VHH binders against NADH dehydrogenase (ubiquinone) complex I, assembly factor 6 (Ndufaf6). Designs and how they scored, part 21

Target 1, 289 residues: NADH dehydrogenase (ubiquinone) complex I, assembly factor 6 (Ndufaf6), of Mus musculus (Mouse) (a2ail4)
Amino acid sequence: SVAAASGPGIPGSHLYCLELLRKRDYESYLCSLLFPAECQRSASALRAFNVELAQVKDSVSEKTIGLMRMQFWKKAVEDMYCDNPPHQPVAIELWKAVKKHNLTKRWLMRIIDEREKNLDDKAYRSMQELENYAENTQGSLLYLTLEVLGVKDLHADHAASHIGKAQGIVTCLRATPYHSSRRQVFLPMDVCVQHGVSQEDFLRRNQDKNVRDVVYDIASQAHLHLKHARSFHRSVPAEAFPAFLQTVSLEDYLKKIQRVDFDIFHPSLQQKNMLLPLSLYIQSWRKRY
Below, E stands for the ipSAE of ESMFold2; O stands for the ipSAE of OpenDDE; V2 stands for 0.75 times the mean of E and O plus 0.25 times the DockQ between their complexes.

## First folded at step 4 (VHH)

Design R19 (from N08 with A59Y G101D S102Y D103G Y104D E105L Y106F; framework vhh_7n9e_1; at its last look DockQ between E and O 0.01; V2 from the best seeds 0.00; counts 0 for: pae E 16.8 > 2, placed apart)
Fold by ESMFold2-Fast, scan of step 4:
Structure R19 (fold): chain B 289 residues (1-289), chain A 119 residues (1-119)
Amino acid sequence: as target 1 above (289 residues)
Amino acid sequence: DVQLVESGGGLVQAGGSLRLSCAASGFTFSDYYMYWGRQAPGKGREWVSGINSGGDSTYYASSVKGRFTISRDNAKNTLYLQMNNLKPEDTALYYCAREWDYGDLFDYWGQGTQVTVSS
């Protein structure tokens, strides 16, 4: 039994964050290793925080419990800006990152609020709604990551916004086979309706042309965001590039979905990229996104 | 050197038809997915249609589905877009593009062909 008070730190809190990433967000774990040494700990803390929030929806069957977990994180963020973080390893590491880099509280709160709103088992109503969710979650996370890297630049923020939207869209596409197997579909309803496709078509794992047209439309939007972010690459400070290493996986998924003729249920889309560590290292060395 | 040259645009009244062509050179055309994209003044880009390397699978954005038909002639290295029942909102500069290749920062897009649809 231990008192519920914040200490000077929790022994092994950093290792806890790294293990959480290794198990639940392996790509972010690999990316964190390629950050400047002085930024690695804070970068891993931000990604561990994201994992804690992202898993609430899948790990809790009752919405009330999910709301309680989100309220815990809202209070944790409020309290850490008063130097009184809760005695929880991810919160302690996040608090250290907040102090070290003067992280913007609004971005942390925006992530929590958006995740809380997305606790429902309902599909996005539109592509715009999906993009707004991606901006408020992935985009906010990238803005915080830029702050960890010491980058204050309009072009870097603009790139982060587009990359965040591309990441959110691709995450939704990538997760569709998994969610369909659990009787859930989150793909934008407006795009499905416009192509004459129902949620039932995805639940039945339909590979008909109309379903492929839906996937094409959604994937095309992610592709446009990634291309837009890259179109002003030369205007973005090189110091920002570690924040965008995950574009390697975005590009890989977009190339693969195209080559399987936009068949979202194709088995090859679920195969692990065994060359991912090498691809990330090469992109980091070349200083590109 | 990769080159894509679009043609066939013009001024047409709502309900009319146009056929766009894209002549490709400098690469093995039959090995690549090909796309038609468009950009209206002051608006973002939109991918309207795609076709696989063999020409047997085609894809359309909802905005053009049922009205546009994409096709290709691999022997002539040419991509086509048949546009029927044109609407004022189809007014845009139309580009053909090679497969979503992120290796080059410069997309292999042509200069485009302007389509203007009057009401």
Scores: ipSAE 0.455, ipTM 0.803, lowest interface PAE 3.2, mean pLDDT 87
Fold by OpenDDE, look of step 5:
Structure R19 (fold): chain B 289 residues (1-289), chain A 119 residues (1-119)
Amino acid sequence: as target 1 above (289 residues)
Amino acid sequence: DVQLVESGGGLVQAGGSLRLSCAASGFTFSDYYMYWGRQAPGKGREWVSGINSGGDSTYYASSVKGRFTISRDNAKNTLYLQMNNLKPEDTALYYCAREWDYGDLFDYWGQGTQVTVSS
């Protein structure tokens, strides 16, 4: 009986994860609340883990610091699988999730590795590169989420992959104004080149047709991934649906950006959807994603 | 009745090319997203490529990107898949399907066309 060394519990570690999500990833926070009760803590832990990793890029002025933080999480993941998680609230909750659901270590490590690579602040060279990033990050997260839900299904995996890719693309689009303000552009270069658009065009918040066309093409890819994911709806076990509720927010953004003729800098795109909680609830109730 | 009929499959050597066609009938073809899927022996079904109603947006699986091209002729109610630089791993039954609203690409699909790529 290998006495599972009960790592020191951090009182309130679950609440910490929830608060982190509420503040940094409100959509994930809302989605997590719609999970089965027995899965909520684990789902929140995974999302909190993702937030912690995602914040590294934004918080570090020096790449070295970012790398150190990534190393911390790599070690944390290694240690938690040895029942010795670090004394960090997200790590503790993640460890609990790993134990409870026997989460696959590979997916956790893939997220860290991919985000570590992304610390170089380079634009994606291609749409495929963006999609690969999304698969390795958001896709991995969704695979883990399916494990939390106890779902082992090929169709669910396919849906998860497409949703992950859509999420990554939408995230890239949504963040474009922010990055532009920092004189950074991460949009796929191949798409930009195809339309004769430079990074400078985005930095200048150019609204020319060719810029809009770039946004259109990128958004269209996200849309198509979303459609692919949803095409599996009848084949995906219902137990998986909570993992895919984020599609509501993705669709919302894609509709919004279309309404503004793919002006990626339009102020309305930065507004929070106050009806999102209701929409998510309704979708959950309908057992759709 | 909605019908999808695939054609164009066959035996080809590695590095070769094939063009698949899917003839659609019984519905307004131009209103629907269309997809190509494939199923290899002993493997599950996978989506290879998708195209929106207007044909201005396309999706490709990573495994076929750069080699396959999906297109459609709405006037002819036909979906196409140009497959270049075929590989043995591309061997599968290829089928076309439409998206019904939210939904199940398997609502209507053809019998498929067999593509066999020899090494």
Scores: ipSAE 0.000, ipTM 0.205, lowest interface PAE 10.8, mean pLDDT 90
Fold by ESMFold2, look of step 5:
Structure R19 (fold): chain B 289 residues (1-289), chain A 119 residues (1-119)
Amino acid sequence: as target 1 above (289 residues)
Amino acid sequence: DVQLVESGGGLVQAGGSLRLSCAASGFTFSDYYMYWGRQAPGKGREWVSGINSGGDSTYYASSVKGRFTISRDNAKNTLYLQMNNLKPEDTALYYCAREWDYGDLFDYWGQGTQVTVSS
């Protein structure tokens, strides 16, 4: 069935999105299964769209090919608002979600524009630049997810902004060992400079205290964003909480990295949390984030 | 399996024109976005132009916009690149490609057709 779902065309497009998530963003796959039944398909489409964009940088050998794939998605989004989606499984499912929930085009375009801008292999200049990237990508994705859930609430949007920033920071941290093995470092340069740390320290996998202090400062900012989002949870409608299930995995990573004293290269950080499905299920009943 | 066969390359003087063709087989051509790329000797691949499945939307790199025109004939399973006002910097091996699909290891590229622009 999976092979049939991987083909082009509308009948298999939902299964294509689910399989893409299972393989490339397992945490989002699990979260989508816990959405209200009527929202699951649309939530999966949004997350599959995010995976398609995130993979462009890793899947191409050159920036120019990556730019063309981003141009494809910009046109795809334009076309789906004219009821002419391209015959691509993720685009078809995204189009269905757009029409069903009247999704805001600006958020979709903001994600594409920001990822296109980030196709270069340059480190973020500052913590603020990383947070802006996270807001424009992960934050926008969460705003769309709230629209899928039918939530129109300023407090929910505020929580989504902070959770999106936390997600972007955690993603940057989690990806650092992978990028370092490819001789790339994207961690915010201003934080590195503050501690006398260079990109070469990460390429050599240096774990002196000053290097761990860089990781500590960056991880602490993600934790701060989660605390801020949670500080007003009483003002956020419960209908929004499925959009925030990802905080379970964010908290899990932040606990793990703290346990290894912020050694970002520690092998335990690459181990899957085999209890994550259970933790997400329990969280879905708790009606908190 | 997917097959992409480019043709129409050759030697041309600066300011001249060439029309490249890409014959596609092994997939439903009209279902896919297609694009052209090029690789100059000793350099990496460069994106050139793209076209949607229906042929009604086209995209161009800034270096070729206004000089190159991409088109497709879905009845003939053929992709085209009309190249006008050619410059020496357009010298490259030109590839047609199909957009990546789920389950693919990479984008599908043809063997390429050589375009050489002289004085």
Scores: ipSAE 0.000, ipTM 0.153, lowest interface PAE 16.8, mean pLDDT 84
ESMFold2 (binder alone), look of step 5: mean pLDDT 83; pTM 0.843

Design R20 (framework vhh_7n9e_1)
Fold by ESMFold2-Fast, scan of step 4:
Structure R20 (fold): chain B 289 residues (1-289), chain A 121 residues (1-121)
Amino acid sequence: as target 1 above (289 residues)
Amino acid sequence: DVQLVESGGGLVQAGGSLRLSCAASGFTFSDYYMYWGRQAPGKGREWVSGISRGGDSTAYASSVKGRFTISRDNAKNTLYLQMNNLKPEDTALYYCARESYEYGEDYFDYWGQGTQVTVSS
């Protein structure tokens, strides 16, 4: 771990971002290493920023403290567009990325605002609400990542939107066993109601057909988004593909959940993919998503 | 025996509209996500649109978004594609497909024979 000195332009903030990713978001750490050398630092800053925001909900006991942390990040973003970033290593690295790539402030603010709205412990009311959350968080991150890569293309933006939604949905599914063990269920309520399934069914680890059908509908929506993004793969500039390396883990999860007949509690879904670094390298080398 | 029968294709001028239908039989239609795909002469298969089991969620290829609308009637076992503001580039054989988790160059598993759509300039 690094106790990084913080301040505008102080070296060491980059190493702090890398260590944060290695510890809290290992997949994003691996993906950052496959970016063009000139983009790696900025890509790491964006993902470290995402980790800072994502961990607020897990690290605070009260919503009020979470709101104060989100207000810190809103002010930090406002101030960095005035060349006055706070003395915080992730904020300093994000500020450098903002200056280098003219990153769109609206996308950074959209991520913060959406995470602030979701400091609540409530499940998504609908699949649409989950997709909106995914678009505003994961989608915004991908748009900023495309800006880091110098990509200004409507097809790349369209692919990013769909990949972001697929990623958000899969993240919700993947986290369900963990959250259920802590008496929380975030799966879309409208899909659950459609199949006559209650949150208690997930808390009790129910594997009946109705529960599998809920999982199937949600997973199928993620699959639709991934298929959509891939349908125009040949129209997307190759320079955009590093932004979409996360499709490797996304596809791996969708194939695994299908093989276990959408049993979200199956032990095989929690197995680490030991070949992930190789799979990411091969996808990067072949320039696909 | 699973059957998907597409209809509603034809010749139309650029800027025109067509509504395609797909009649499904031999399976419980409401249990499946459904898709529309197309194949133009000399091109590979292209995904056009998809719809969830209940019709509550839809997705579209960027080339057709805002112009095409997918819908379904589970009581009639029928899938629809409303095609507005048609362009010459939309000329293709259109087919409906039942859901599949396939990965590859062709992302579709088809049961239908297709209906031809020809858009003249």
Scores: ipSAE 0.000, ipTM 0.165, lowest interface PAE 15.8, mean pLDDT 84

Design R21 (framework vhh_nb_b201)
Fold by ESMFold2-Fast, scan of step 4:
Structure R21 (fold): chain B 289 residues (1-289), chain A 120 residues (1-120)
Amino acid sequence: as target 1 above (289 residues)
Amino acid sequence: QVQLQESGGGLVQAGGSLRLSCAASGFTFSDYYMGWYRQAPGKEREFVATIYSGGSTYYADSVKGRFTISRDNAKNTVYLQMNSLKPEDTAVYYCARDSYEYGEDLFDYWGQGTQVTVSS
């Protein structure tokens, strides 16, 4: 829409963002439909931006090409705050969101910088390193989402920080079978060492108790963050709740991993939740997280 | 069968220290998160600290740097070391257990509480 653009525009940039989410981040696509109508486009732009950055590692065979793509996004963010966005559909939609909601540039830059640092195929050295990655990526994304919703509240920011950390930890756990099949293990090394577990144990899909104990400790940390986020529920403005709809899928994974006795390689963990749209709608209707 | 028994509360001067203990029975202690909550007169119950089965800890901002939560799985006991106490720390302190059961309240079992009174 011409009315929606004050500078350069690309026809169908919004539709491009929606299709990108539908294909690469279906959960965020569904969540976007439950946002206030005036916020949906900007929320979709933020999630599409996240998909663009997340895809870099999987889409490029050379770190150098990945670094060039991250440098493109750093310059794109710098330029959009000068009202000169590049002719790229996600960048145009993100620029519109930046202008509409006065989005904090530092949060966008923090996401890019953290993703750039993780272009190497190196495991996290510690649970703290994984949590820092989660805070800087998922946490920043949630802070920006709160800005889209018009929420400026300390308790909402604290809840977002904890939900972001829980999400990053669960994402790491969820991806472990996929990465191990490609001879990669990203699970925190300090937790593995504590239980006498080596990277090779995951590559061989070992289901011994010590491997399950590693998964238990990591999943327990995600559960801890989710419980702490919920402890602020009464202090968080209701306007913030759409930002936290991802807790539905987060809790679903934590319940599933517990039911299979923390067997990270159990086939049921790779199944899509076919009832996710209904679960998200019910959560939205109940106005909680 | 699940029982949580707090001890160690009392009267202390501002700037002083107290150590609370919670003896647990009726369940496999090492499998559960343990936490401390407090409730001051006329106030809602407030989160203080939690410790997961593997030993990682989390604190309320109001107590961070002053309180330390720890556990001894061999003794089925969780502790709260309270340093640099302030009059606003005056409350009944509750030990709580939480399971790995999601979708429930933060903590599913509570002790009877132990009174901590900090005089100015």
Scores: ipSAE 0.000, ipTM 0.319, lowest interface PAE 12.0, mean pLDDT 85

Design R22 (framework vhh_nb_b201)
Fold by ESMFold2-Fast, scan of step 4:
Structure R22 (fold): chain B 289 residues (1-289), chain A 119 residues (1-119)
Amino acid sequence: as target 1 above (289 residues)
Amino acid sequence: QVQLQESGGGLVQAGGSLRLSCAASGFTFSRYYMGWYRQAPGKEREFVATITRGGSTYYADSVKGRFTISRDNAKNTVYLQMNSLKPEDTAVYYCAAESWDYGTEYDYWGQGTQVTVSS
């Protein structure tokens, strides 16, 4: 139970969301601070919601408990649209964002449903499955972020789709050393098979050329999505650009993985980017993504 | 100097085939994505196909199943095999080389080759 965050509108619920992001999603914390002042609280609520869902898979030992936590969030979202949010700090802040911006319920439900489907610890069968997962999770999160910014635009949605897919792919790559240490591999099976690579190769932290070629192909897909999103940036309203600040970290990871010749286990890939706050500020000032 | 030189364009009947070639020079070809884009009369340039350095391919929905992109790193050449051509495929086709060197910020484009599909 969280005694300090009991009622809707209590200041403690916002501070809880900020602290959650600071501890478990520092990049999103920094990005939220660069949003227009009137949108920062709602942006933080959406990112905190994403953290709550993302950590379920890694924080529970049994699928049944994970399913119960996903069921809690489905009910929380249903109840929010009836003005009856649970007295849970992230849910309260998300409810306020829903009310303020008329957030689309379908996107929130799509995130929960997709996370629930992905609780079974199975690798993606194909790059298409990984991209579908990324679209339904990261893509939905970006569509909601655009709604917070007051943006309803086809080109912005198209850019969000590409950026969401790039983010999901990079997140999968970034998490590979962590998951391999727990004897799990989620990288797309079709790409692995094409290069003669097995899950065991990743569990043993194999750095042979064919393993690097798998990483290269997967990273290349993320790079192409980012390039495609940028190819029509002039058609995207400038009001949308704060939603896409995460492209700074996507580009940083893609530069780093290239510099280590696609060695997914290289220690430098786990290093904190000390220049991230400056890079985010510069991108925000320049109105680019 | 970097150059991309397209060839193989021309006039063809609907249902016919053409093979476009793009010869690249002046850069390390094997490190670049290679792609094909097209621009129809009075339209904006649109993506057609791309191939990564490792050979993974991606296609626009309008050409999937009809077009095949391939590359020959030994010859510094990328190809676009176009089958079952339709009048709506009529366009100037451009070869592109895209770097993954984010700090260098350059992409290279060819001059284009005209493809005209008659009904």
Scores: ipSAE 0.014, ipTM 0.416, lowest interface PAE 6.6, mean pLDDT 85

Design S03 (from N03 with D56E E101L L103D; framework vhh_7n9e_1)
Fold by ESMFold2-Fast, scan of step 4:
Structure S03 (fold): chain B 289 residues (1-289), chain A 121 residues (1-121)
Amino acid sequence: as target 1 above (289 residues)
Amino acid sequence: DVQLVESGGGLVQAGGSLRLSCAASGFTFSSYWMYWGRQAPGKGREWVSGISGSGEYTAYASSVKGRFTISRDNAKNTLYLQMNNLKPEDTALYYCARGDLYDYGSDFDYWGQGTQVTVSS
């Protein structure tokens, strides 16, 4: 509505979103700066929303509090589609993006629902379950990002689905040393069983070939999704490409883990990519993903 | 200029053994995954085995697992394939390839000319 477009806001709500990204998702912060000027604010709002949901598991001591925060976000999304957003800076910026771009409510709700289900500290039963989680979270986020960019295209959606799955798989791999230090393992159980690997092998930081084989299979699946997404690049509108800038970091991680022969505990995997801003700029300039 | 030169092929009877070699030049050999692929007439190219830059990780196609062993000597820029208990179905032109990251049996950066392996029944 007109009322929504000219409605109340929180002073500094946009700055709040940018600071949240700078602290909790620096890569998404950098990517947002390479979006078309008219889309940057909305792109930042979507990524800030994702950070708010992702950090719930780390920032609350009890599952009940996590469930209450997820219920807050479900209510916030319901209310913002009635032009009644809560007085919370990320929700205000998300509401503005919803009105500006007519964002699909179903995608926002899928992200919240999937994050809520993942509040339990349970490993994925299968690679399929990990891919479903990635599709419903990262995939939904990319579909919304395409809507911000004004892209309505089947090939763009197909590429986004594959990139979202690759992102979710790589995120699971990158987080494994951190989770193992807290006696948690989320790697797909079916892949572990196939190679005779148990949860204890990761908790003990085992580097034997069987453990590397598990990492190899999981990393290979992420690469396959990225390769498949790239196979459509000539059919994808160029206007979609800013949504896929995070493929730079996906490829960087996949190259690093291969160089250490799939030793997921190798210290070099924790190193920051100091050339990331330059790599993102070059990929943006070349107009590819 | 990347150059890969395969050798060691020949005629062998079923149950026999052969050792293939691939001499690599024009790139930092230890920084790349290396692969062996094969092509029988009319069948198309088939991935056989791959080895990490360090040599610590190896992978094999199901059809050759337990019979073939891939290895490398980074000091000599040479890739090897030890082929044991050869079967008539192993008859093919064997290629050495430098792979792009994660090219596990698809497109390779560079293929050599190949070395012919013929297994008689």
Scores: ipSAE 0.000, ipTM 0.402, lowest interface PAE 10.7, mean pLDDT 86

Design S04 (from N03 with E101Y L103G Y104W; framework vhh_7n9e_1)
Fold by ESMFold2-Fast, scan of step 4:
Structure S04 (fold): chain B 289 residues (1-289), chain A 121 residues (1-121)
Amino acid sequence: as target 1 above (289 residues)
Amino acid sequence: DVQLVESGGGLVQAGGSLRLSCAASGFTFSSYWMYWGRQAPGKGREWVSGISGSGDYTAYASSVKGRFTISRDNAKNTLYLQMNNLKPEDTALYYCARGDYYGWGSDFDYWGQGTQVTVSS
């Protein structure tokens, strides 16, 4: 229910965010539960905000509606910093996080701007373009998550940048069977051209060596970013580690894609990780990424 | 039993104005984002404007920005589109649509049958 408002507040806004994550981003739901108790609500708000933006492209039938939703979020963020958030549950929870943790507006705006630019059904021209998208979306989200955790550290920011790029690349790979079923391919064109692979090869669910070589190169780039982030983990404050719990699922996917010899259409890649809650708990307890 | 009924269309000269209305029933109107869209003969659908449940947020397609104004009366369960400085290219069937009660609504579950607007040169 929505209360008649004389000020910013919606009963059940936190529960709305949790249900949105449970339905659309179950991993982020689980990760948020492993944050320090004081940070859990704000972490959930950031991830719910990400879900709201991420699902626009797949859920709108008209590009103009997608653009209007991005305009709504730009105005919502501007208004939050004037202490006048819109009466929308994710926006209310995000506004509370902004006030509690003094979140940097530029990072929120960068996520919205990047998502808006990518409402077109265009494939990435290059790995660099995919990495830039990942940096501006997942990277910004991780920088904000570090702010929620009270972490102001250059090594933590460096790790977040690499983990964000790995996440964006893996998300692109993971979504490829879904997008191919809808006659769409977003994998970097420069890598495809290098191996003599066309978009049609993915639309036909081709498992030939050259298609697997494309997947190998893209997955290897994600693995390199994770390896780089881990190479200086001893220099990263332990307080930052909850922000990087998503590396559990990134590593799981990269191991699975290797086991199937980079066959992106292998059915095992669609199966959920039944041990994910335990794996996240163990990583959280060990304070590593 | 959700119903959306558009009215107010008609013939108007270029440079003229029209006000469209959409009467909504069967749901908590103030909880939903509402939209105006249009479809010209032989063209695809174009979404022209949207408004939040409270009425605090509005957005417009670039083709109508500055000429059209979307508004709502939650006490009357009615959505409006004030169209000024109409052009022949604004000729279309105009319809209202309901979105999610939170946010802009990407999946429309109900829209009306529309009201015809014809702009003569």
Scores: ipSAE 0.000, ipTM 0.314, lowest interface PAE 13.2, mean pLDDT 85

Design S05 (from N03, 19 letters changed; framework vhh_7xy4_2)
Fold by ESMFold2-Fast, scan of step 4:
Structure S05 (fold): chain B 289 residues (1-289), chain A 121 residues (1-121)
Amino acid sequence: as target 1 above (289 residues)
Amino acid sequence: QLQLVESGGGLVQPGGSLRLSCAASGFTFSSYWMYWVRQPHGKGLEYIATISGSGDYTYYSDSVKGRFTISRDNAKNTLYLQMNSLKPEDTAMYYCARGDYYSYGSDFDYKGQGTQVTVSS
């Protein structure tokens, strides 16, 4: 017999989320596969939502259109909590995750609001501003991921905050060659000023020691956050560890940038880690972050 | 060539203060994050504080936050730790360390011989 559908749905919405991650966020795709089976679909929905928001800045030519897309997501989230999600595959999967895990609406809204604020091509004024952006985006995403895993723990939240900041800093560093090729520089201005480095130095792909010192200070800040998160590892419940698998790629980048003496433009930084699936599996098996 | 030399430790009463110094040589001091770590007798290394190469970013362990202040003088290649409101549980060998190499198995790439801090009546 034919059973009645439970709520709105789109055929293949889950597969749409997986394909989006495979193409636009391969690391998150791999990480989602290592989650407990009951959490995989919801984890994929959260990461697909993040991809949708992250790509707005690159997929629209006018800020007004970007603002309208952000307003779509704000209304989508509001409507999800009224059981009326829009007929869009990522929104449908996110709505299912919200219902299954009672996800905190405030964290979803914080991600959208921060992404909306960052639609302008403005450099971060300070390392603190970059860290605040990272906390509100990556941090919120990790708090939601902990909720998917059923983890309610102060130390897990504290680790998520530090890992989110490290991730945001590394993402800014990793994207610098791409942005510089488009005549944009987002690296913290206060760190640049301290070393006598201008935005123009990055646009010219300057490899002088003072430019490398800027990269060193920024990378060291990311490493410090990772070390802080690890310093209380024993206090974090093991059930939280799938949320932190991203530390594998995070540490890989930090080791690579160190090996090239903080030359942010070195070609080796653009190469894929062919051993990433194995490294993620080993980290998952060893219960570490 | 690379050296870190700690000094300033000693015996102090509970509630007292001490200032530790670390003289660095053999590397470009201003380019590295620096750490203070301690090791109580018969226990493992405990992170206390860190400071960025520029001196603009500082972080502290919860056990010392509000009581200890880390600072540096890049012109003199010297790292400092101002310790106030000392408690008996602050008794430890204190080490100056240069930042981690991003090695998963090693917390610090270099540390000196240490300076003993004893807090007792």
Scores: ipSAE 0.000, ipTM 0.140, lowest interface PAE 15.1, mean pLDDT 84

